# Designs tried in a protein design chat: VHH binders against q84jc2. Part 198

Target 1, 232 residues: q84jc2
Amino acid sequence: MSKMRNLVEEKFLEFYESWVIQLELYLHQLLIAHNNNTMSETELRHLISKLTTHHKAYYTAKWAAIREDVLAFFGSVWLNPLENACSWLTGWKPSMVFRMVDRLRKSRVVLVEAQVKKLEELRVKTKFDEQKIEREMERYQVAMADRKMVELARLGCHVGGESVMVVEAAVRGLSMGLEKMVKAADCVRLKTLKGILDILTPPQCVEFLAAAATFQVQLRRWGNRRHYVTHS
Key: E = the ipSAE of ESMFold2; O = the ipSAE of OpenDDE; V2 = 0.75 times the mean of E and O plus 0.25 times the DockQ between their complexes.

## First folded at step 12 (VHH)

Design ld55 (framework vhh_8fcz_2)
Fold by ESMFold2-Fast, scan of step 12:
Structure ld55 (fold): chain B 232 residues (1-232), chain A 126 residues (1-126)
Amino acid sequence: as target 1 above (232 residues)
Amino acid sequence: QVQLVESGGGLVQPGGSLRLSCAASGFTFSDKAMNWVRQPPGKGLEWVSGISGSGGQTTYTDSVEGRFTIIRDNDKKMVYLQMTSLKTEDTAVYYCARFPYSELWEYLTTGSFDYEGQGTQVTVSS
């Protein structure tokens, strides 16, 4: 059965489709830049800044949208089922980005020992921040089953009467809790991305961003193949 | 099978204009982003501009922003690069390019670039 979209879902679907198309154009620029040794550091830093700004635009739009309807981001209609299956708290799992960093160890662009050490320190910190958020999500899910929530669920069976406002207030509280956790997860994502880019040289940043964008575009294409059920 | 044929290059004075054309065949044109890249004498490939499959989104390298315009005609399977206020630094062989999804990872690892065609020479000199 086709799912009917609400206004928040419709607006973010339009934004996201445009955002992904622009990411692909930036990926093409990154691929050419990666294979061109004649670019200046200033030119490379400007390209890196374009990608950073593009990702920042995504989180600006996302945070505006989750303020209206955070639940739209759990099982998002603008993502295909494969993209949704690979999601962790409405986005990419921060520690997974270090798999893109591992690509640099095998490329023509070599990481020096000091960079490897700093990346490992960042990986450990990122894992710690992830686990902290996972514990908060677990506490949130357990709290859904506490006595007050069980009582509210029982009361909710009489929706359309005097219970409507009580149930709506409880749902609003739950949504605010989810919004806080999604923003915390997004902060770890942005901190991890910034940390990696601060450690890497500009040519290494270009290769890292190209690898990450390639994976994102590839995952979307694989999920959009005919044998997968897709949501457009 | 997949073919890109560039044309429209030539000799022009600084401050002049040229329109480059790219004729595409062998793939579903309207589904694919198209790019213009250039190779100056003795240098590597430089990405110049890109356009989405629908033509609704474009992007440019900073050195050409405001001077170049990328356009496409999906009915004719054509991509154009309208160049104005040309500079001596714009002297290069210009290639029309696409990046097939199946080859993105290979391109990242090997730098393979098989769909740019023969190119068209742009020379900006007085």
Scores: ipSAE 0.691, ipTM 0.890, lowest interface PAE 1.4, mean pLDDT 85

Design ld56 (framework vhh_8fcz_2)
Fold by ESMFold2-Fast, scan of step 12:
Structure ld56 (fold): chain B 232 residues (1-232), chain A 126 residues (1-126)
Amino acid sequence: as target 1 above (232 residues)
Amino acid sequence: QVQLVESGGGLVQPGGSLRLSCAASGFTFSDRAMNWVRQPPGKGLEWVSGISGSGGQTTYTDSVEGRFTIIRDNDKKMVYLQMTSLKTEDTAVYYCARFPYSELWEYLTTGSFDYEGQGTQVTVSS
């Protein structure tokens, strides 16, 4: 089990490091594209598609990994402590991307009234879906504290081969519950991202993706430097 | 002090080849992604290609994919752009660029970024 866990962590660490390096290269392309008014709609859509495909590749790899070991994603070794502290159910909190959307309201490319209304509707729906997941997590934690944890604790007192197999089965059951919850959270993330991109024009999509990637890259850098909190 | 010095531009006929060079100094070169960007006559800056600090990952804009190759030599602190099958649309001033982490938000808001080079002119014409 321990050896299998190490293998999943090792494989995803290699994947994630490469994925983040590629994200930074795409960020540089987005930054130049954002400040170039001579790009065609087709060129902008191709760039947006590259970023969308890149994010889909992340979730494809993640879901394969959590099928093997979902616990690797709670306190991930490929994330620094700051990234882990900012995580909500193993990833970014969906409602937080509307901070990047709020930047567009003050951008030189003005959002039209119809877009503002659709983005607000999406923000409300995203927050509702997020809260639904949070309630499911609360129910899961209560179930773990009551029945499952009591069963595991009692099983730990038995001596024999049956005890080992039953404990392993119970741990697998708990992991399956976490896997379902993480996938549900990831579905809200993908749905929110798609929803925003569907509402925005291609130039606005580029600005949004650039802002989101800038935040992600800088958060990783800040955490990797392990800046000490000083009294302000 | 950070400096980037581009060279290798010139006049070539369509279908020709050029190798652009960028000599970097004043920062830890191998820790930073490097980019080639270009400005065609009468157009804005266009991103062409990027390479990771280690050189292990590269990416290209669609219009140059398969025709251009970006490489780096960290020991020499050089980044190169090998251009083949050149088209008239490739005519531009080419700049070697880096994006300092401290300036990412500034570039997103103002369009200014830290490239210290003078650029090198590429003209594809008969």
Scores: ipSAE 0.674, ipTM 0.886, lowest interface PAE 1.5, mean pLDDT 85

Design ld57 (framework vhh_8fcz_2)
Fold by ESMFold2-Fast, scan of step 12:
Structure ld57 (fold): chain B 232 residues (1-232), chain A 126 residues (1-126)
Amino acid sequence: as target 1 above (232 residues)
Amino acid sequence: QVQLVESGGGLVQPGGSLRLSCAASGFTFSDSAMNWVRQPPGKGLEWVSGISGSGGQTTYTDSVEGRFTIIRDNDKKMVYLQMTSLKTEDTAVYYCARFPYSELWEYLTTGSFDYEGQGTQVTVSS
């Protein structure tokens, strides 16, 4: 058995590999900045802006791709099995990012009480939004077992103009529903990221972004190396 | 034995050019992103530029964008920094640096970062 890629998967694979390589270069810049207490606020804000722009570029490319084939993002060919196993609705689980925020509590640049309160409020809201999307996904999965969908799947086994058109319309409807849910999840991710960066000082933003990028880069490397070592 | 050796620094006038070199040994060079970092007088380490393992991607800090070019030769295990239109604020000790995957989290969590290169001094003055 072999895995064949469609055009959307091939294009996004090329984009994603390039995007992750660039993230690693930004991570090296963040690590140096994190250990340099002589950088100006302006310099730190420019670096934070580079990372924010880089993440925005990812979602711009992702949303264009899911418009063409949202299913490519479920079990993605550009992610290794470990990365896929850690995915929640095609990306990172929003509430888990607060684990990176928790690292800042032991940092040289400590969080003040007002920041801790705002981060806790954001964490609660993020978890609420996350659970709302989980309920929508559950409803979607239940709808897939609906009697009409079962009958439509049965009709799809017979080649005929009328059956083909009806099946194609139903598949488009299902894909549109998944696209809406993925975009809703991505909106929670982006709002959570923006909320955290708005609460943190520039040095704390650099440390947070460095922690997140370190986790992402190492998870990818561990998954790639595990497959190679296990196979050998 | 892992080693990074920088060279090519010197005294140059504003608007001048210099080419820095870094010779690497003791690790799989093409698997590692390489970086140039610098320490200006009285300041901490500042990241300057980075290049991916294949050489296909490069990134620069805003202050050197368009003036500096990072390149690598994987066959020779060399990374270079071509510097043009040099300014007095470019005066610094320049280091060649790598960030092994096994040490990324340590660099972040301990706040301890040790560059592997010996450094090369660049002085820009009239």
Scores: ipSAE 0.727, ipTM 0.901, lowest interface PAE 1.2, mean pLDDT 85

Design ld58 (framework vhh_8fcz_2; at its last look DockQ between E and O 0.02; V2 from the best seeds 0.00; counts 0 for: pae E 5.1 > 2, unsure alone 61.7 < 65, placed apart)
Fold by OpenDDE, look of step 13:
Structure ld58 (fold): chain B 232 residues (1-232), chain A 126 residues (1-126)
Amino acid sequence: as target 1 above (232 residues)
Amino acid sequence: QVQLVESGGGLVQPGGSLRLSCAASGFTFSDTAMNWVRQPPGKGLEWVSGISGSGGQTTYTDSVEGRFTIIRDNDKKMVYLQMTSLKTEDTAVYYCARFPYSELWEYLTTGSFDYEGQGTQVTVSS
């Protein structure tokens, strides 16, 4: 049986589909800008701002949704299996973006020593933050293997009464923890993104954002083709 | 073979209007976001407007926002750019453009993508 989507899933699916379409349109702008050396710094910064605003909108919507049902994001129906496989705590892994920067450096992006140093510092910090979150996540996951787990196991035998209440409480507790972790992860994502954009020049930012958007769009398309799924 | 054929350009006075057309063939049109880009004299290619495959979403560069309208007809495989309140700075060769999904990385790295059209000249002059 196919998983029945709840209201949160449905709403976020619609949102995300629209959001990704818009991202693709922004990507086209970025790609053109990337190869246009006549654009002013002001124009580039404006484009960067549009993209950052777009990303912020995603997290705004996400955070609203996770308040209602954070569990929906651990089985994201709006993502294909490939996208889900690449997800870390319901999104992209923050440290991954540094690999993107490295790739760009190997191509045609030239970073000055000061930028390289700052990026390295940011990378170290980001990695540290990721690990911290992972440890906390592990704690929450392991904590489920307690008395409450017994109640969960018994749920199929007796539906109702005290057992149901205990299970519900356990799930709520887990959800609260998960929400906290997801938000923390998102904060690291946002901080990392901001950090990178603060280090890079406007042209480099455009290139970076283009690369990131390209990766995201292609990942979705590859995954959809592989699984015979089409989105609007 | 992918073909994009632009038309509708011309000479207009400031404040005038033009409607550009692009006839597309050789690819799955309805699944492809389409764009208008332009190259002003002595300048690089700049993005002007984009429309999603379904036509449900549109976007514009700030300088043309409120003046230009991009629409598409998927049945006819046409993309249009309605331009109003034209300004001298809108003078450029306009191209209908798509970004082949298979070539996104290539474009990112090499700066080349598949827009086979010859473009249409738009000249805004008093």
Scores: ipSAE 0.820, ipTM 0.932, lowest interface PAE 0.6, mean pLDDT 90
Fold by ESMFold2, look of step 13:
Structure ld58 (fold): chain B 232 residues (1-232), chain A 126 residues (1-126)
Amino acid sequence: as target 1 above (232 residues)
Amino acid sequence: QVQLVESGGGLVQPGGSLRLSCAASGFTFSDTAMNWVRQPPGKGLEWVSGISGSGGQTTYTDSVEGRFTIIRDNDKKMVYLQMTSLKTEDTAVYYCARFPYSELWEYLTTGSFDYEGQGTQVTVSS
């Protein structure tokens, strides 16, 4: 039972595969910079800029894909799309990145008091933006459920072609609204990432980016192990 | 304060069924993705299944797909693993774990794993 892929899903999966390969190449550079202490501050800032640009490219590609099919990024059609996006294993919430910062502080990264204060301020702002988006996303969740119930009732009443056209237009409008909401959440994620990198020193940014890239690469490798892939 | 308590393991014959339970406390359960992982005798840790905070997304490792079902009850703060068609290769200690910033984070980035529970033993023997 393979998942059936539409054109949007197939193109994005191809993009993502190449994107992760490039991320792994950047990870090797990050590890060299962290372990060997061979790079100047200027060289570290250039590497950090490459990683920032690479993450921006991910969101750019995602936003293009969701314009065509936002529901492809919410999982199964049999579940509420918002529930799928909000609750997936990787976490959709922008503020989740601060758990990584907290773990690094306990392990390897030493921050001065001024950095700690700035990170706390950013955490509060990220939480505020996140909560605002979550409230608006819940309204779309309710609207989508109500539209499904109206559509089912119309099928039972044998409604005419104009009623079907009106329902289809309403569903398209809700999908466009949901697309804007997903993009808003992604913008908070990207702004939060850039804010963290602005607060950290270049060596600290390298440590953070290396940990983040390692997590993402290993999560994909672990998640990609499937029965059909292991049999030949 | 975080506490995960696994239960429901035991001895079964091949082809049998078991239902594992995990009681959670000390964190915002409904915001947290949950996982089952296992450690077979003499082998490394294997991720088995994961479920999103709402329960809307589930996924499974290839070897258990179609046989195991992960379920959560956010009102009761419980995660379950319904296991059917058990095989001798399923013999392991099973742990529930938080994701992504739980004990699994360190495993994925460094290869070491800090368990938050004692686990529950599943033994499938002919």
Scores: ipSAE 0.177, ipTM 0.546, lowest interface PAE 5.1, mean pLDDT 75
Fold by ESMFold2-Fast, scan of step 12:
Structure ld58 (fold): chain B 232 residues (1-232), chain A 126 residues (1-126)
Amino acid sequence: as target 1 above (232 residues)
Amino acid sequence: QVQLVESGGGLVQPGGSLRLSCAASGFTFSDTAMNWVRQPPGKGLEWVSGISGSGGQTTYTDSVEGRFTIIRDNDKKMVYLQMTSLKTEDTAVYYCARFPYSELWEYLTTGSFDYEGQGTQVTVSS
């Protein structure tokens, strides 16, 4: 769906395009590093730091933009329809990254039993935090349909200054609620990412980050290059 | 047929300069990020530098930052690596590389890399 872009959308679109291009370049560095067993721990940690700093930059920019217009992040113009369809509260679903972690069980940089235990504990905690946010979102959606909101919608159809003020106040309240929920979801994302990286060794961190970035880049490319299939 | 042909290597003294060239064919060059990777004696492949398809973004490994510059000419289907202040640690075979989207997962799982050229030898020595 085409739509008019506001200044927040235009600014974040420019930021995000640049951010994804840089992620792809870091992915290429990760892929080479993953297949090089002669790298020192210090070299691997520097590379991991580049990726964590890059993700930190994304959330810094996102939270600044959300403060101005959180609604820009619901059905984002900088994401293709496939990326938007796969989004959970304006980003990746935290529990789904454990599928990338499961890939490490089949790799040459094998997880030890103590790591598997800690990752399972983190997975359970992440899913619990995720479900808490889902309950808040459900309460928010139900509140949108309650009698007060129905009355507000009816009042908004009436021409006059007081109706305009009431609608504006309601929209501000809704935006503030969404901002709080998005930030809560992003906090779960960041805690989950940090938790995984803290449990994994540097070579495992490189493989995890490479797998995650590969999926993100592939999903974007797949959505941008979607084709209609003609059947006989 | 996809081809990447590297040239410009040679013997140079520490502190010297070299410009490496990579001629690309057989794919949509302007849509493809390009990389320089190197293999020092006794080590695995080391990523050196990358450049976006448009040339608008570049990135470097820490050890070459400020000394190397990656440039591309999309009309000529060329990517270059301008190397200055060369150190003995820069001695390696240099390869021009691309990572096609269809091969990313294969490279991650197998380590196989088909789109490297023959390479060009850089030796930094007195």
Scores: ipSAE 0.751, ipTM 0.911, lowest interface PAE 1.0, mean pLDDT 85
ESMFold2 (binder alone), look of step 13: mean pLDDT 78; pTM 0.801

Design ld59 (framework vhh_8fcz_2)
Fold by ESMFold2-Fast, scan of step 12:
Structure ld59 (fold): chain B 232 residues (1-232), chain A 126 residues (1-126)
Amino acid sequence: as target 1 above (232 residues)
Amino acid sequence: QVQLVESGGGLVQPGGSLRLSCAASGFTFSDFAMNWVRQPPGKGLEWVSGISGSGGQTTYTDSVEGRFTIIRDNDKKMVYLQMTSLKTEDTAVYYCARFPYSELWEYLTTGSFDYEGQGTQVTVSS
């Protein structure tokens, strides 16, 4: 299992580093597009599609990796400590994205009343979905203490072959439960992103995606800087 | 002192080719993704292509995909844009650009962007 975990970790580390580098290139394109009011709607939609495809590729790779080793995503080696500290069930917290949406209220591309109403409805729904997942996670953790953890602790007194098999089965059960929970959280993330993009106009989508990518890229760089000493 | 110096532009007929060059100085070149952006007459800035710091990844805007190739030589601190099958719509001033992490949020919020160079003019006409 440890060799499988190491392989999954190495494979996803390679994928994630490449994925973030590509996100930075898309961010540069978004920044130029955001400050160009002469772009056609068709050009803007193509750019938005590149970003949505890029995010879908991330979840495709993540779900394949989680199927093999979900525990690799709790304390991910491809994330720096700051990125890990900001994680909610192995990724960004869905409701936090609305802070980036709030930037649009001060933007040159003003939100109309109908959009503001739909975004608030989506925010409330997203928070409700988050709370539902948090309750499921709490129930999972309590169940671990009552059943799986007690079972594992009891087996700590045994060194026979039957003990190894029971421990492996218990760990597999725990992993399957976590996989389900992480996928549920990722579904809320994807529904939230899609919902926002469906409400916004193409110029507003570009600004939103640029803000989100800027935050993600800067969070990674800021965390990485904490590993180095700088003058003054 | 950070400098980006573009060259290689000129007048070319439709279907022709040009290679643009960007000479960089004053910063650790391989630490930065590099971009080509252009400004056609009467239009705003258009992003054309980008290349990662290592050169391992490249991206193109749809209108130039398959016609343009971005490459870099980190030892020479150069970025190139190889342009083939040029169209009249490619007529623009071409700028070499980098986006330092410290300036991303400011660019997003203010749109303030200072070119390090004067750009290089590409004119595609018969």
Scores: ipSAE 0.722, ipTM 0.905, lowest interface PAE 1.2, mean pLDDT 85

Design ld6 (framework vhh_8fcz_2)
Fold by ESMFold2-Fast, scan of step 12:
Structure ld6 (fold): chain B 232 residues (1-232), chain A 126 residues (1-126)
Amino acid sequence: as target 1 above (232 residues)
Amino acid sequence: QVQLVESGGGLVQPGGSLRLSCAASGFTFSDYAMNWVRQPPGKGLEWVSGISGSGGQTTYTDSVEGRFTIIRDNDKKMVYLQMTSLKTEDTAVYYCARFQYSELWEYLTTGSFDYEGQGTQVTVSS
């Protein structure tokens, strides 16, 4: 299964499988920490730091991979169909994390009015940033349908010589545009996560991270079951 | 019926070593991460260590990292905790634990544990 065109997919699949397994182990630690109140504030901060470092490791690996082949992330072999159905520009839709924040309103560790206000301000900003990215992606897709791109695609039907090189250069340019869009979306994700963690207390951060990881792990398990039942 | 049976606890002096064992039955052992959690006298549960279903990945709480090693034998359906350089603060009842994937949200909302055994007492004192 050593295909040169699929090396990025193969390497990231191996990374992602390992990354998700590690997330599940951290989730178990978060669940015990959340329900037992045995950890000091310093210990809770160290646990939160482990989770933020784990998420940063994901984006470090992802950005290295998209630099080589961003298109691998639009046909992600490491995600099941349900995970792909919930995907927005190669990852989680940032506003999705506010569903996990809504859980904190029902928690034993109640959000104070000042936190609720800051979280709503962050939600509005996150939606604004999402819409800006969506408009940029629309402009990118419209540009793809431009007459010049259509004509270039026709030239690509001819094999050999300078025509092949011109098509390759155009495809590389399109990939660079997608790389910028994916990185922009990932920056919104990271800013949203950091913003939430900055507003919450350490016990609330643990509950939020536990809720987010629980949802991610359950979604993957649900999708894996449905994937084996489908005919595709 | 899912069952977890812990053993290997005892009285040991500071700096000593113990190996805890957990025998699992009633489920596909290699499909689940396994955990060791402990309850010190008068306190709630503290997560100690976890190991992935394949055994390829392990994680430890900071206070035991470098001193404890979690291992599993999937053929024998066993998980172990090798404890070295034991401290008085390691005194606790140690439980082998599994989280059922379908109940992860319930653990978060209700605090209910999926499966744990009877536990094994570890006492570190001179």
Scores: ipSAE 0.707, ipTM 0.896, lowest interface PAE 1.3, mean pLDDT 84

Design ld60 (framework vhh_8fcz_2)
Fold by ESMFold2-Fast, scan of step 12:
Structure ld60 (fold): chain B 232 residues (1-232), chain A 126 residues (1-126)
Amino acid sequence: as target 1 above (232 residues)
Amino acid sequence: QVQLVESGGGLVQPGGSLRLSCAASGFTFSSYAMNWVRQPPGKGLEWVSGISGSGGQTTYTDSVEGRFTIIRDNDKKMVYLQMTSLKTEDTAVYYCARFPYSELWEYLTTGSFDYEGQGTQVTVSS
């Protein structure tokens, strides 16, 4: 199991570095597309599809990795401390994405009243789903402090043979609970992203995705300035 | 001072090939992704291709996928665009570009982008 944790961290670090590099290349394409009013709707749709496919690939890889070791995603080695500090249940906080949506009000491709109303409804629903997950996390944290868990932790200090197996089973149970919560949070992220893209026109989708990617790249850059340079 | 100097353009017949070159100076070349962008007559800027700082990852716009290849030589501080099976629609001024992290928000918010190079003209016609 511990060897599997090490391999999961190493494999996902390699995947994530590659994934972020590809996101930056897509960001450059989005920035040029955002400032080109001669692109067809078909061309814009293809670009949006590349980004949505890229994000889906991230969640496919993440869910495979958390099945093996969800704890790797709490205090992730592939994220700098600033990125980890800004994480909510192993990723971006769903409601924060509406800050990127607010940028569209200043763009050349402005939101119409019907879109503003639908985006506000989606924002409220997203916040509700987010709060529901926060309550589940509270329950999980309380369960960690109950009498039986305290007794298992105490027993772990005096283990031999069969007792080790009991402790390991308890840890696996805790990991399964975290995995379900992380997947629930990721489902809210994906529903929120899809909801926004369904409401926006293709030019607005390009600007939204460009803003989101710019923020993600900038956050990573700001955090990395504080770290020692090692082999990358 | 950052400089990008494009070369290798010219007149070529449909189905022909050209290799564009970009010579970079004034920055840590291998730390930046490099891009080729083009401006066809009467149109806005079109992103063509990008390559990561290490050269390990490349991406292309759909219309050039399979026909164009972006490569870089970090020792020589060069980016190349190998173009094959050229079409009349590929006629444009081609620019080599980088997007420094400090300018991403400015480009997104103002829509203003200044090329660091003069560009190189590619004309595909009979």
Scores: ipSAE 0.725, ipTM 0.906, lowest interface PAE 1.3, mean pLDDT 85

Design ld61 (framework vhh_8fcz_2)
Fold by ESMFold2-Fast, scan of step 12:
Structure ld61 (fold): chain B 232 residues (1-232), chain A 126 residues (1-126)
Amino acid sequence: as target 1 above (232 residues)
Amino acid sequence: QVQLVESGGGLVQPGGSLRLSCAASGFTFSNYAMNWVRQPPGKGLEWVSGISGSGGQTTYTDSVEGRFTIIRDNDKKMVYLQMTSLKTEDTAVYYCARFPYSELWEYLTTGSFDYEGQGTQVTVSS
């Protein structure tokens, strides 16, 4: 049992609240740009760049935080229970983002055949990368049940500074492996997002980003409205 | 019912200043981000600026960054747009806008909603 307060959770909670508020402001820009705009291609690309920069800022902050405490990202205090229930390895499941892409087929800005083909190829690759990470996580979870870990768990039940330190050192070692897994998952997320944006035209990128942000904002609102949880 | 009332528009020379005001009613003002959008002659709606519910975060379109400032007073249920160094390209009808969470998908799919006030005309000309 550690007596240390988790400062990483407090700092990331503050960052995340600000980050989500800024996402909502960008969403409002995207909605106007999508439905009522006469924006030039240059203006649309600049808006898309603001959103991609915003998402990259999230992963920069996240990777700094997981280096200190990756476990803070499993059952995160800055997410409501619904958001946590929908998480896959501390974030959105990469393949699920293609649900937003499928919406473009029914939109006012229709995908051409060449784009559909490239998006399907990207979907297959994303699913493959996702499954590879799931297998690595499965192997990591199985390692928790090996004989050495069972012995460490037994020692951790005893009162004494030395047994606590040994258990904490072992858990920190395992946390290093989780950091690599989480970063691998985030790399798949970023590659998938970049791949989609590279295939889509600027107006389609705006619609895609608006749909994704709308879903994220709505999910947060639904969870807070139905099952509000306060974390300090 | 939700109501947004804009004021403060007028005729101003290039390089001049104007302060637009928006009075809000019919909803919990501090729970919503507020936006200024504009429609220049012959163009569609253009997003100008946004401010978070607390007023702690603001965002601007590049063409007005450094020239316009969005401010809110939650006690008075007001949002303002302070415009300086006005250009002829800033000529437009300016609208105060709120985007209800329940209608985000509808706006994205249909492009049709009434979250805007009646608007206030800004003309930058000699």
Scores: ipSAE 0.674, ipTM 0.884, lowest interface PAE 1.4, mean pLDDT 84

